# VH-VL binders against NAD kinase (nadK), part 36

Target 1, 268 residues: NAD kinase (nadK), of Syntrophomonas wolfei subsp. wolfei (q0aze0)
Amino acid sequence: MKIILVNNRFKENTEKKAQEIAGQLSALNVEVIIDNGLDEPYAGTVDFIMVLGGDGTMLRAARRYGQRAIPVLGVNMGTVGFLSNIEINELAEYLPLILREEYSLEARMMLEVAVFQQQSLLTRVFCLNELLLRSNSPRMLSFALEISGQKLEPYRGDGLIVSTTTGSTAYSLSAGGPIADPQLDAFIVTPVASHIINKRPLVVSPEREISLHLLEEREAIIGIDGQIKMDFGAENRVLIKRAPHPLLMVNLKAKPFFTSIDRSLQRQ
Short names: E, the ipSAE of ESMFold2; O, the ipSAE of OpenDDE; V2, 0.75 times the mean of E and O plus 0.25 times the DockQ between their complexes.

## First folded at step 4 (VH-VL)

Design u11 (from m2 with heavy chain G57Y; framework fv_ragifilimab)
Fold by ESMFold2-Fast, scan of step 4:
Structure u11 (fold): chain C 268 residues (1-268), chain A 122 residues (1-122), chain B 113 residues (1-113)
Amino acid sequence: as target 1 above (268 residues)
Amino acid sequence: QVQLVQSGAEVKKPGASVKVSCKGSGYTFTGYYMYWVRQAPGQGLEWIGVINPNSGYTTYNQKFKDRATMTVDKSISTAYMELSRLRSDDTAVYYCAREGFLEWSPYGMDVWGQGTLVTVSS
Amino acid sequence: DIVMTQSPDSLAVSLGERATINCKSSQSVLYSSNNKNYLTWYQQKPGQPPKLLIYWASTRESGVPDRFSGSGSGTDFTLTISSLQAEDVAVYHCQQYYSTPYTFGQGTKLEIK
């Protein structure tokens, strides 16, 4: 069995904990690859991915490995979040089940985001939460939104979010989007500080294609999961569609989504 | 392992059309964009267009847009480039090439066909 | 359209010596978001198709000998062949894939002295 351990090298003591866990797994005849985010993603065949950290580390793991149909387990290192399944102090208890492959999987949809310069593909990335289009200056954006070839009336405001259902509780929520069951597949399209009245969040079939481009020359950025930034100008176009494969999240213990989000919202 | 095999040399008269084929093997054909490039004798390389084999979406060099047609037959992993209304200055070796993709970005043409010589003469 | 210009048009270098080929684009081919230059170098021997050598201006393609290296950013690029070998005799082409139409330099013919 080969396992990738994904960790955040910048968090205090996570490197030491990753090495400890790698040693424990090696003692059980498990081959371990450490991914601390500095090098290219491991290209070889692996059986399981263990993410040591918070939601941010899971989002990075999803971008690197989410399209490979490999089980991914989030192990919380003390950071509050929604994407981990077990706590680090529970790992020893659950490790036998991991090694025997005694767990269930939850499929979570991902976005495929392609950015073009005119008709030239510049980049194509996958993400678990959302794409954010926003102004990179105090000036408002004027931009076009097209859904499966249907051109909507122009948008004017600070930006737009295109989110997965998993991302419904991330930036989309802060911008006024709905809370969605992460087991549902849908795009959530949420305006950011729209100056046009009646521009509301849209819930759209995951089979549709969404495109965005600027109607005026402005400095804007495309943000991916709050972790990647791409410059976006009037010569650029972005195309968003459902990624070919969902992220396969490991479920070792019940983590009730609705009571967790309800509790979180009561404390805001 | 990964290979692109093109159809054989063609001799055509001015005004005729030519259709060049390019068969991919050793990879997932629909996973990679396909370029078409030509090279006249003793000259540099000239881009004709690119096709997405999965969707059929095409982008053409404006110089060739009204004469070139790129198509794909996914069932036999084969791409085609047809050039119509041929002139003597269309005499060239025509190549198909696969677009490499790594770290979320294209990086150029990593696998090339052997080339198809098209001669246009009276 | 982005115009690619190579220099020199032809170059003769002794075996074991360094060969340097330059490529200039009329506009920047640097994508600021990922800090990559959308520029490739190809090697073409007589009667053969081009072979990819270097992509993103400085990344060597798998299987290409380490005597080949690329450098530069934005508009000015260089292909360097250290300790030239006989099998390196070829025409070298640069290409941009930042914006359509994709364009190539005119080629540089490399010969052994």
Scores: ipSAE 0.341, ipTM 0.694, lowest interface PAE 4.0, mean pLDDT 89

Design u12 (from m2 with heavy chain G57S; framework fv_ragifilimab; at its last look DockQ between E and O 0.02; V2 from the best seeds 0.00; counts 0 for: pae O 11.5 > 2, placed apart)
Fold by OpenDDE, look of step 5:
Structure u12 (fold): chain C 268 residues (1-268), chain A 122 residues (1-122), chain B 113 residues (1-113)
Amino acid sequence: as target 1 above (268 residues)
Amino acid sequence: QVQLVQSGAEVKKPGASVKVSCKGSGYTFTGYYMYWVRQAPGQGLEWIGVINPNSGSTTYNQKFKDRATMTVDKSISTAYMELSRLRSDDTAVYYCAREGFLEWSPYGMDVWGQGTLVTVSS
Amino acid sequence: DIVMTQSPDSLAVSLGERATINCKSSQSVLYSSNNKNYLTWYQQKPGQPPKLLIYWASTRESGVPDRFSGSGSGTDFTLTISSLQAEDVAVYHCQQYYSTPYTFGQGTKLEIK
């Protein structure tokens, strides 16, 4: 068995724990690759991914490895979040199940975000939570939203979020988006401080494509999962699709999503 | 004691390749990232890249990505840096350096090899 | 890439006097999660490899004399030698350890006046 341990090297506790776990796994004849974000994503074949830390680390892991159809286990290390399945102190208990591959998987839809310069592709990113388009100034943006070729009325506001259902409890929620069942595949399109009062979020079929572009010569930024930032201008377009592969999240321990929402959100 | 010992000085012609070795001792070789840094005569330090000796995973300075290759032989606790298509401006002292940890938090390159002078001359 | 710029390029200071070297990064090297500046200072004496001197902007490496101190945050950093000693003659390098590619300043040559 070959496992990737994903952690954040700038978080001391996760780095230390990664080393410890790596040692333990090695003693069990498990090959371990540690990905603390410094190196390029490991290109080789692996059987399992453990994410040590909070939601941020999971998001990075998802972007780096999510399209590879590898089981990904979130191991919480004392942070508040929605993406961890077990606690670090529970890992020893569940390790035998992991090694025997006795676990269930929950597929989480990811976004495929393509950013264009006119007709040229600048970058393509897969992400678990959301794409954010936001003004880079105190001025509002005017931008066009197109869903499967249907052009909606122009949006005017600080920005727009296109989120997965997984991401519904992230930035989209802060912007007034709905909380979505993570087992549901859908886009959530949430306006950020829209000029139009009561502009409602949209829940969009995962089968549709979403396009965004600015309607004026303004400077904006796009953000991916709150971790990637890119300049966005009038010559740029964003195309958002359902990623071809979902993130396969390991479910070792049942987590009552709906009963824990209030508790989790109050801590954020 | 923790020590990094590098291979000896090299003299190469333009267009050739050079491979510098760096042997670690006194510590768990696979437990620490290994960095490569060079310094041209009278110039500052330039970061070449980093390798995870355990996984073999690498990150290169884009400037060297197409010419530099970092590898490791874990069995002998040795890291290698090969630089191809050498040119005169590659003349420099090349260093390997270990990433230091304090309570498992990286804080800098705490151990350095003695350096390897690579001279590229026609 | 983060560009590191030191000032001055060279400095001559009398024995016993204060030496000050500045380092500026083109973007912040402060990690918000732990509030640490990933800024490192190295001392390089003639014919020797660099030696870690200061890390996290202000923490002395083990064995480094008290006369050495690092300060600053974000993008502006300073290495100070409160009372220059003869053995302090060296080139000093700042380096950001925040994001790859890691980058160094151009170095500051410190000599005795």
Scores: ipSAE 0.000, ipTM 0.456, lowest interface PAE 11.5, mean pLDDT 91
Fold by ESMFold2, look of step 5:
Structure u12 (fold): chain C 268 residues (1-268), chain A 122 residues (1-122), chain B 113 residues (1-113)
Amino acid sequence: as target 1 above (268 residues)
Amino acid sequence: QVQLVQSGAEVKKPGASVKVSCKGSGYTFTGYYMYWVRQAPGQGLEWIGVINPNSGSTTYNQKFKDRATMTVDKSISTAYMELSRLRSDDTAVYYCAREGFLEWSPYGMDVWGQGTLVTVSS
Amino acid sequence: DIVMTQSPDSLAVSLGERATINCKSSQSVLYSSNNKNYLTWYQQKPGQPPKLLIYWASTRESGVPDRFSGSGSGTDFTLTISSLQAEDVAVYHCQQYYSTPYTFGQGTKLEIK
């Protein structure tokens, strides 16, 4: 059995813990590859991915490995997030089940995001939470949204979020979007500070294609999962589709999603 | 293992059309864009266009847009390029080439067909 | 259209010596957001199709010997063969794929002196 152990190189606690866990797994004849974010993604065949850290580390793992159909387990080392399944102090309890492959999988839809200049593909990225289009200046954007070839009335405002249901509790929520059950597959399209009254969030079939482009010369940014930023201008267009493969999240214990929402809402 | 095999040489008269085929094998044909490129004898390379073999969507070099037609037949993993209203300066070797794609981005033409010589003479 | 200009048009180099080929684009082929140059080098031997050597300006394709290297960014690019071997006699092409139409340099013929 070969496992990738993903951690965050900027959090010393996760690096030391990753080495400790790798040693324990090696003693059980498990080959371990450590991915701390410094090197390119491991290209070889693996059976399992263990993510040590919070939701941010999971988002990076999803971008790197989510299209490979490999089980991914989130192991929290601090505050419980939306994407971890077990805590680090529970790992010993669940390790026998992991090694015997006695767990279920929850599929989480991902976005495929393609950025073009003219008709030239410049980059294609996959993300778990959302794409954010926003102004990169104090001026508002004027932009076009097309859904499966249907051109909506132009948008005017600070930007737009296209998220998965998993991403509904991230930046989309802060922009006024609905909380969605991550077991549903859908796009959630949430305007950011729209200047045009009656631009409401949309929930859209995952089979749709979503296209964005600017209607005037402005500097904008495309953000991916809050972790990747790409310049976006009048010469660019972005196409958003459901990714070919969902992220396969390991479920070892029931995670109370709706209780987690309640706690977040209680903070207000 | 990955191969692009093109149809054989053609001799045509000015004003005629030619259709070159390119069969892909050893990979998922619909997962990679296909380019067409030509090279006149003793001269440089010239891009004709690109086709998405999954959707059939095309982008042409404007120089060829009114004369070139790229198509695919997914069932036999074969791409086609037809050039009409041939002129003597269309005499060239015509190549198909697969788009290499890695790390979220294309990186160029990583596999080429053997080339098809098209000679236009009166 | 982005014009790609190679220099020199031909080059003769002794076996085991360094060969250097330059390529200039009429505008930047760097996408600053991902820091990639959309520039590729090909090798073409007589009677053969081109073969990809270097992509993203400086990354060697699988199976390409270490003596080939690429450098440069934006508009100015260089292909270097650190120690010329007999099998390296070919025409070398640079190509941009930042914006359509995709365009190639005119080619550089490399010969043994």
Scores: ipSAE 0.012, ipTM 0.557, lowest interface PAE 8.8, mean pLDDT 87
Fold by ESMFold2-Fast, scan of step 4:
Structure u12 (fold): chain C 268 residues (1-268), chain A 122 residues (1-122), chain B 113 residues (1-113)
Amino acid sequence: as target 1 above (268 residues)
Amino acid sequence: QVQLVQSGAEVKKPGASVKVSCKGSGYTFTGYYMYWVRQAPGQGLEWIGVINPNSGSTTYNQKFKDRATMTVDKSISTAYMELSRLRSDDTAVYYCAREGFLEWSPYGMDVWGQGTLVTVSS
Amino acid sequence: DIVMTQSPDSLAVSLGERATINCKSSQSVLYSSNNKNYLTWYQQKPGQPPKLLIYWASTRESGVPDRFSGSGSGTDFTLTISSLQAEDVAVYHCQQYYSTPYTFGQGTKLEIK
């Protein structure tokens, strides 16, 4: 068995635990590849991915490996979050089930984001939560939104979020979007500080293609999962669609999404 | 073992159309963009267009958009480029080429067909 | 359109000596967000299709000998062959894939002196 162990090298505790767990797995004749974010993703065949850390580490793992149809387990290291299934102190209990492949998988849709310079593809990335288009200056953006070739009235404001249902509790929520059951497949399109008062969040089929471009030259950026930043100008167009493969999240124990989000909204 | 194999040489009269085929093998055909490029005798390379074999979506060089048509048949892993209303200055070797893609970004045409000579003469 | 200009049009170099080919784009082909130059170099021998040598201006394609190297950023690019071998006689082409229409330089013919 070959396992990729993903950690956040900028968190000292997570790095140390990754090394400890890699040693324990090696003692069980499991080959371990450590991905701490410094190098390119491991290109070889692997059987399982363990993510040690919070939601941010899971988002990075999803972008790097989510399209390979490999089981991904989130192991929480102490940060409260939505993407981990078990706690680090529970790993020893569940490890035998992992090695025997005795777990269920939950499919989470991902976004495919393609950025073009005119008609030239500059980059294509995958993400689990959302794409954020926002102004990078004090000036408001004016931009066009198309959904499956249907042109909407122009948007004016600070930006727009296109989110998965998994991302409904991330930036989309802060911008006024709905909380969605992550087991549903849908895009959530949430305006950011729109100056057109009647612009509402939209919930659309995941089979739709969403296209964005600026109507005037402004300094703007595209943000991916709050971790990747890309320049976006009037010569650019972004196309957002459902990624070819969902992220396959390992479910070793029931995680009560609705009670978890309800408690989160009561806290500060 | 990744390869692109093109159809054979063609001789056409001015005003005719030519359709060149390009069959891919040894890779997932729908996973890579396909470019069409031509080269007139003794001249440089000229881009005609690119097609996404998965969606059929095309982008053409404006110089060719009125006469060139790119299509794919996914069932036989074959791309086609048809050029209509041929002129003598369309005499060239026509190539198909696959676009390589690594970690979010295209990196150029990594696999090329052998080329198809199209001669347009009266 | 981005115009690609190569220099020289032709070059004769002795075996074992260094060959240098230049390529200039009329606009920057650097995508600042990923810090990659969307610039490739191809080698083309008579009767053959072009072969990819260098991509992202300086990354050598798998299987290409290490005597080939690419350098430059933005608008000015160089292909260097550190020690010319007989099999390196070819026409070399640069290409930008930053913006459509994709454009090539006019080609540089490299021959043995």
Scores: ipSAE 0.484, ipTM 0.786, lowest interface PAE 3.2, mean pLDDT 89
ESMFold2 (binder alone), look of step 5: mean pLDDT 93; pTM 0.951

Design u13 (from m2 with heavy chain G57E; framework fv_ragifilimab; at its last look DockQ between E and O 0.10; V2 from the best seeds 0.00; counts 0 for: pae O 13.6 > 2, placed apart)
Fold by ESMFold2, look of step 5:
Structure u13 (fold): chain C 268 residues (1-268), chain A 122 residues (1-122), chain B 113 residues (1-113)
Amino acid sequence: as target 1 above (268 residues)
Amino acid sequence: QVQLVQSGAEVKKPGASVKVSCKGSGYTFTGYYMYWVRQAPGQGLEWIGVINPNSGETTYNQKFKDRATMTVDKSISTAYMELSRLRSDDTAVYYCAREGFLEWSPYGMDVWGQGTLVTVSS
Amino acid sequence: DIVMTQSPDSLAVSLGERATINCKSSQSVLYSSNNKNYLTWYQQKPGQPPKLLIYWASTRESGVPDRFSGSGSGTDFTLTISSLQAEDVAVYHCQQYYSTPYTFGQGTKLEIK
């Protein structure tokens, strides 16, 4: 059995704990690969992914490994977010179930984001929470949104968020989008400081394709899960689709989404 | 274990069509774009187009846009390129190649098929 | 269309010596947001498909010997073989992936002198 331990090298407690867990697993003849974010994603075959940390570390794991259809377990190391399943102090109790593969899986929709120069693909990235288009200057953006080839009235404002239902509790919420049940598959399209009164958040079928491009030359940025930033100009276009594979989140312990919302949001 | 296996050589007359197949194995077929490239005898490489095997979306080199058709059958992990209204200068080895992709960016054609010789002569 | 121009068309180099192949694009192939040049080098031996050597201008593909290196940025690129070996006899192609159509240089035939 081969397991990837994903941690955040900038949080010292997760790095030390990953080494401890790797040692314990190695003693049980489990091969362990540590992904602390320093190196490229592990390219070989893997049976299970364990994420040590909060939602940010899970977001990175999802981008790196989410399209491989590998079970991913979130292990909380402090502040409980929306994406952890068990606490670090419970790991020893659940480890036998993990090793025997006795757990269920919850699928979470991901976005496929493709950035183009003319017709050329420059970047294709997968994300769990959202794409953000925003101005990178004091000036507002003027941009076009197309949904499955249908052109909406032009947007004008600071930007736009296209999120999954999982991402509905992240930046989309702060911008006025709804909280969505993460078991639903949908796009949530949330304007950021729109100067056009009739531009309200949209909930869109996951079967749709969403396209964005600027209508005027402006300095803009595409942000992915709040962790990847790309310059975006008048020469670029972005396409957003449902990713081919959902993130397969391991469920060892029930996590009541609706009753935990206030606690989880206070800790984000 | 990643392999691209192409259909065998073909001999065609001017005005005919040819359909070359490319079967992928050892990887998630729908997760990587597929390129088609040709090489005429004694000539360099020429890009024909690219297809997203998951959605079927295509981008063609405009030189071939009116004669080339790229398709996929994802149930059997196979891509196709059909070239119609063949001319003698279409005689070439036709390659399929998989998108090399790392992190969030493509880097070239990292796995190539063995090539399919198409000969167009009267 | 971005035109890729290789030089020289052919090159003969003694065993153990340095070989240098140049590739120039008519437009920049650098995407400054990720600081990557969308330029790739291929090696093609007779009767074989091309084989990827160097991607993003300077990154060696897995299994490619250390004697191969790529350099350059924007519009001007070089492929260097630091100590030529007999198995390096091939045609070398550069290619851009920045803008469609994706175009190749005309190729450089490398021979042992």
Scores: ipSAE 0.012, ipTM 0.557, lowest interface PAE 8.8, mean pLDDT 88
Fold by ESMFold2-Fast, scan of step 4:
Structure u13 (fold): chain C 268 residues (1-268), chain A 122 residues (1-122), chain B 113 residues (1-113)
Amino acid sequence: as target 1 above (268 residues)
Amino acid sequence: QVQLVQSGAEVKKPGASVKVSCKGSGYTFTGYYMYWVRQAPGQGLEWIGVINPNSGETTYNQKFKDRATMTVDKSISTAYMELSRLRSDDTAVYYCAREGFLEWSPYGMDVWGQGTLVTVSS
Amino acid sequence: DIVMTQSPDSLAVSLGERATINCKSSQSVLYSSNNKNYLTWYQQKPGQPPKLLIYWASTRESGVPDRFSGSGSGTDFTLTISSLQAEDVAVYHCQQYYSTPYTFGQGTKLEIK
């Protein structure tokens, strides 16, 4: 058995904890690869991915490994989050179940984001929450949105979010998008401070392709999961589609998603 | 272990068409873009086009757009490039090549086929 | 179209001496967002397909000897062979993959003096 341990090198004690867990797994005849973000993603085959940290660490793990159809477990390191399943102090209790593959899997859709210069592919990334197109200056963007070849009337505003259902509670929520059941597959397209009255969030089939490009030269940025920023100009085009594989999240214990979100939104 | 194997040499008359095949092995065929490049005797390299093996989407060099057709058969991990209305100056070695991908970005043609010599003469 | 120009067209260098090949693009091939130059160098020996040597202008492909190095950014690039060996006799090609159509330099033929 081979396991990747993903941790955040900038969080206190996470590197030390990752080494301790790696030692425990090695003693059980498990081969361990540690990914602290400094090197290329491990290219070999693996059986399981354990993410040590908060939601941000899970988002990074999803971008690096989410397309390999490998079980991914979020282990929380002391902060409340939505993408972790167990707490670090519970790991020893659940480790035997992990090693015997006694758990269920929840599939979470991901986005495939490809950025082109003319027709040349510059970068292709995967993400779990969203792509954000935004202005990098006080001036509004004018941009074109196409959904499966259907050209919508031009958008004018501060930007646009294309989100997964998992991402519905992240930046899309702040921009006025709906809260979505993360077990559903859909794109949520949410305008950011649109100048045009009646531009509404759209809930779109995950089988559709979404493309964006600027209609005039502006300073703009594409943001991925709030962690990666890419410059975006008038000669660029971005193509967004459902990623080939969902992230397979490990369920060892039930999480009350709707109750947690409801309490968060109803509190003063 | 990763390799691209192309079809054998072809001799064609002007006006004919040629179809070159390129079979990939040792990797996930649909995960990498496939380039087609040619080289006339004693000349430099010339890009013909690129195909996404997963979607079938193509981008052609404008010089070849009216005569070249790139396709893939995913079931046998094989890419094809057909060039029609051949002229004597189409005589060249035709290569397929895989675009490598690291850190979310392409980095160049890391694996090349052995080449297919196409000779166009009357 | 981005035009790639190599210099010189041919170069003769003694064994053990440094060889330097230049490549200039008519516009920048630097992608600012990831700070990578979309510029590759290939080595081609007679009767063989090109072999990838250097990618992202300065990253050496695995298995390529340390004597090969790439440098430059934006529009001006250099391939250096620090100590020429007999097996290095070949034609060297630069290529941009920043924007379509993808384009190559004309090639530089490297020979032993």
Scores: ipSAE 0.476, ipTM 0.782, lowest interface PAE 3.0, mean pLDDT 89
Fold by OpenDDE, look of step 5:
Structure u13 (fold): chain C 268 residues (1-268), chain A 122 residues (1-122), chain B 113 residues (1-113)
Amino acid sequence: as target 1 above (268 residues)
Amino acid sequence: QVQLVQSGAEVKKPGASVKVSCKGSGYTFTGYYMYWVRQAPGQGLEWIGVINPNSGETTYNQKFKDRATMTVDKSISTAYMELSRLRSDDTAVYYCAREGFLEWSPYGMDVWGQGTLVTVSS
Amino acid sequence: DIVMTQSPDSLAVSLGERATINCKSSQSVLYSSNNKNYLTWYQQKPGQPPKLLIYWASTRESGVPDRFSGSGSGTDFTLTISSLQAEDVAVYHCQQYYSTPYTFGQGTKLEIK
């Protein structure tokens, strides 16, 4: 068995724990690769990904490895979030199950985000939570939203979020989006401080495609999962689709999503 | 003065990897795309890929997607291109080149590195 | 992929005479929304990296002499040197940046006759 431990090099506790766990796994004849974000994603084949830390680390892991259809376990290390399944102090208990592959998987839809310069593809990324289009100034943006070729009325506001259901409890929620069942595949399109009072979020079929572009010569920012930032201008377009592959999240411990929402959100 | 300075020539065996560096100076490194282009001896130019030094996001020519890796170290305004599983037909001069970002572009690749010769031979 | 084809492969022109290099794309590189041709021309002198000459098919890069001009639209483009100078001896490359992967012509070697 080969496992990737994903942690955050800037979090000393996660780094130490990763080394410790790596040692333990090695003693059990498990090959371990540690990914603390310093290097490029490991290109080799692996059987399991263990994420040590919070939601941010999981998001990075998802972007780095989500397209590879590898089971990903979130191990919380004292942070509040929605993407961890077990606590670090529970790892020893569940480790035998992991090694025996006695766990269930939950498929979480990811976004495929393509950013264009006119007709030229500049970048393509996968993400677990959301894409954010945001103004790079105190001024509101004017931008066009298209869903499966259907052009909606122009949006005016600070920005727009296109989120997965997983991401519904992230930035989309802060912007007034609905909380979605993570077991549901859908886009959530949430306006950010729209000039239109009570502009409602949209729940969109995962089979559709979403396109965004600016309607003015202004600078904006594309944000992905709150971690990747790209400048975005009038000559840029973004196309959002359902990723070809979902993130396979390991479910070792039942986690009642709906009963834990209030608790989790109050702690953030 | 705006410059891109690349690392020195490399000689590699087939199957090896090479990592070429490109240091930018005289301009805001994160404000320009960094392109990688190669040129085999006596041949035309071939586009390898592009990286956004600010975000780190990359787009590769599919021909190289599985072998080429572009990275950046913003702290030292340096871009890197690593090519793995080298073969003889990878022998070429490899160039980095910048292109304007957003309002600056697309105006083509206006500044080029001096090139790095990579020779792959048994 | 868009294939770029230059013609001729090599050209010898007398000093002071006009040099003409053609570039064809396998599909249009004209973007209808802004009516711009995503076509660039580069000059590459021996032992040097390419130098940007023309972008948007017809716009000269800053510092490029007036004798250089680009023309054309859609799939057919031309680089013209109105009066060839000795320092113009080089290989010239066309490139499309309409869609990835960006592709170049095979290059045209321009020499003095």
Scores: ipSAE 0.000, ipTM 0.453, lowest interface PAE 13.6, mean pLDDT 91
ESMFold2 (binder alone), look of step 5: mean pLDDT 93; pTM 0.949

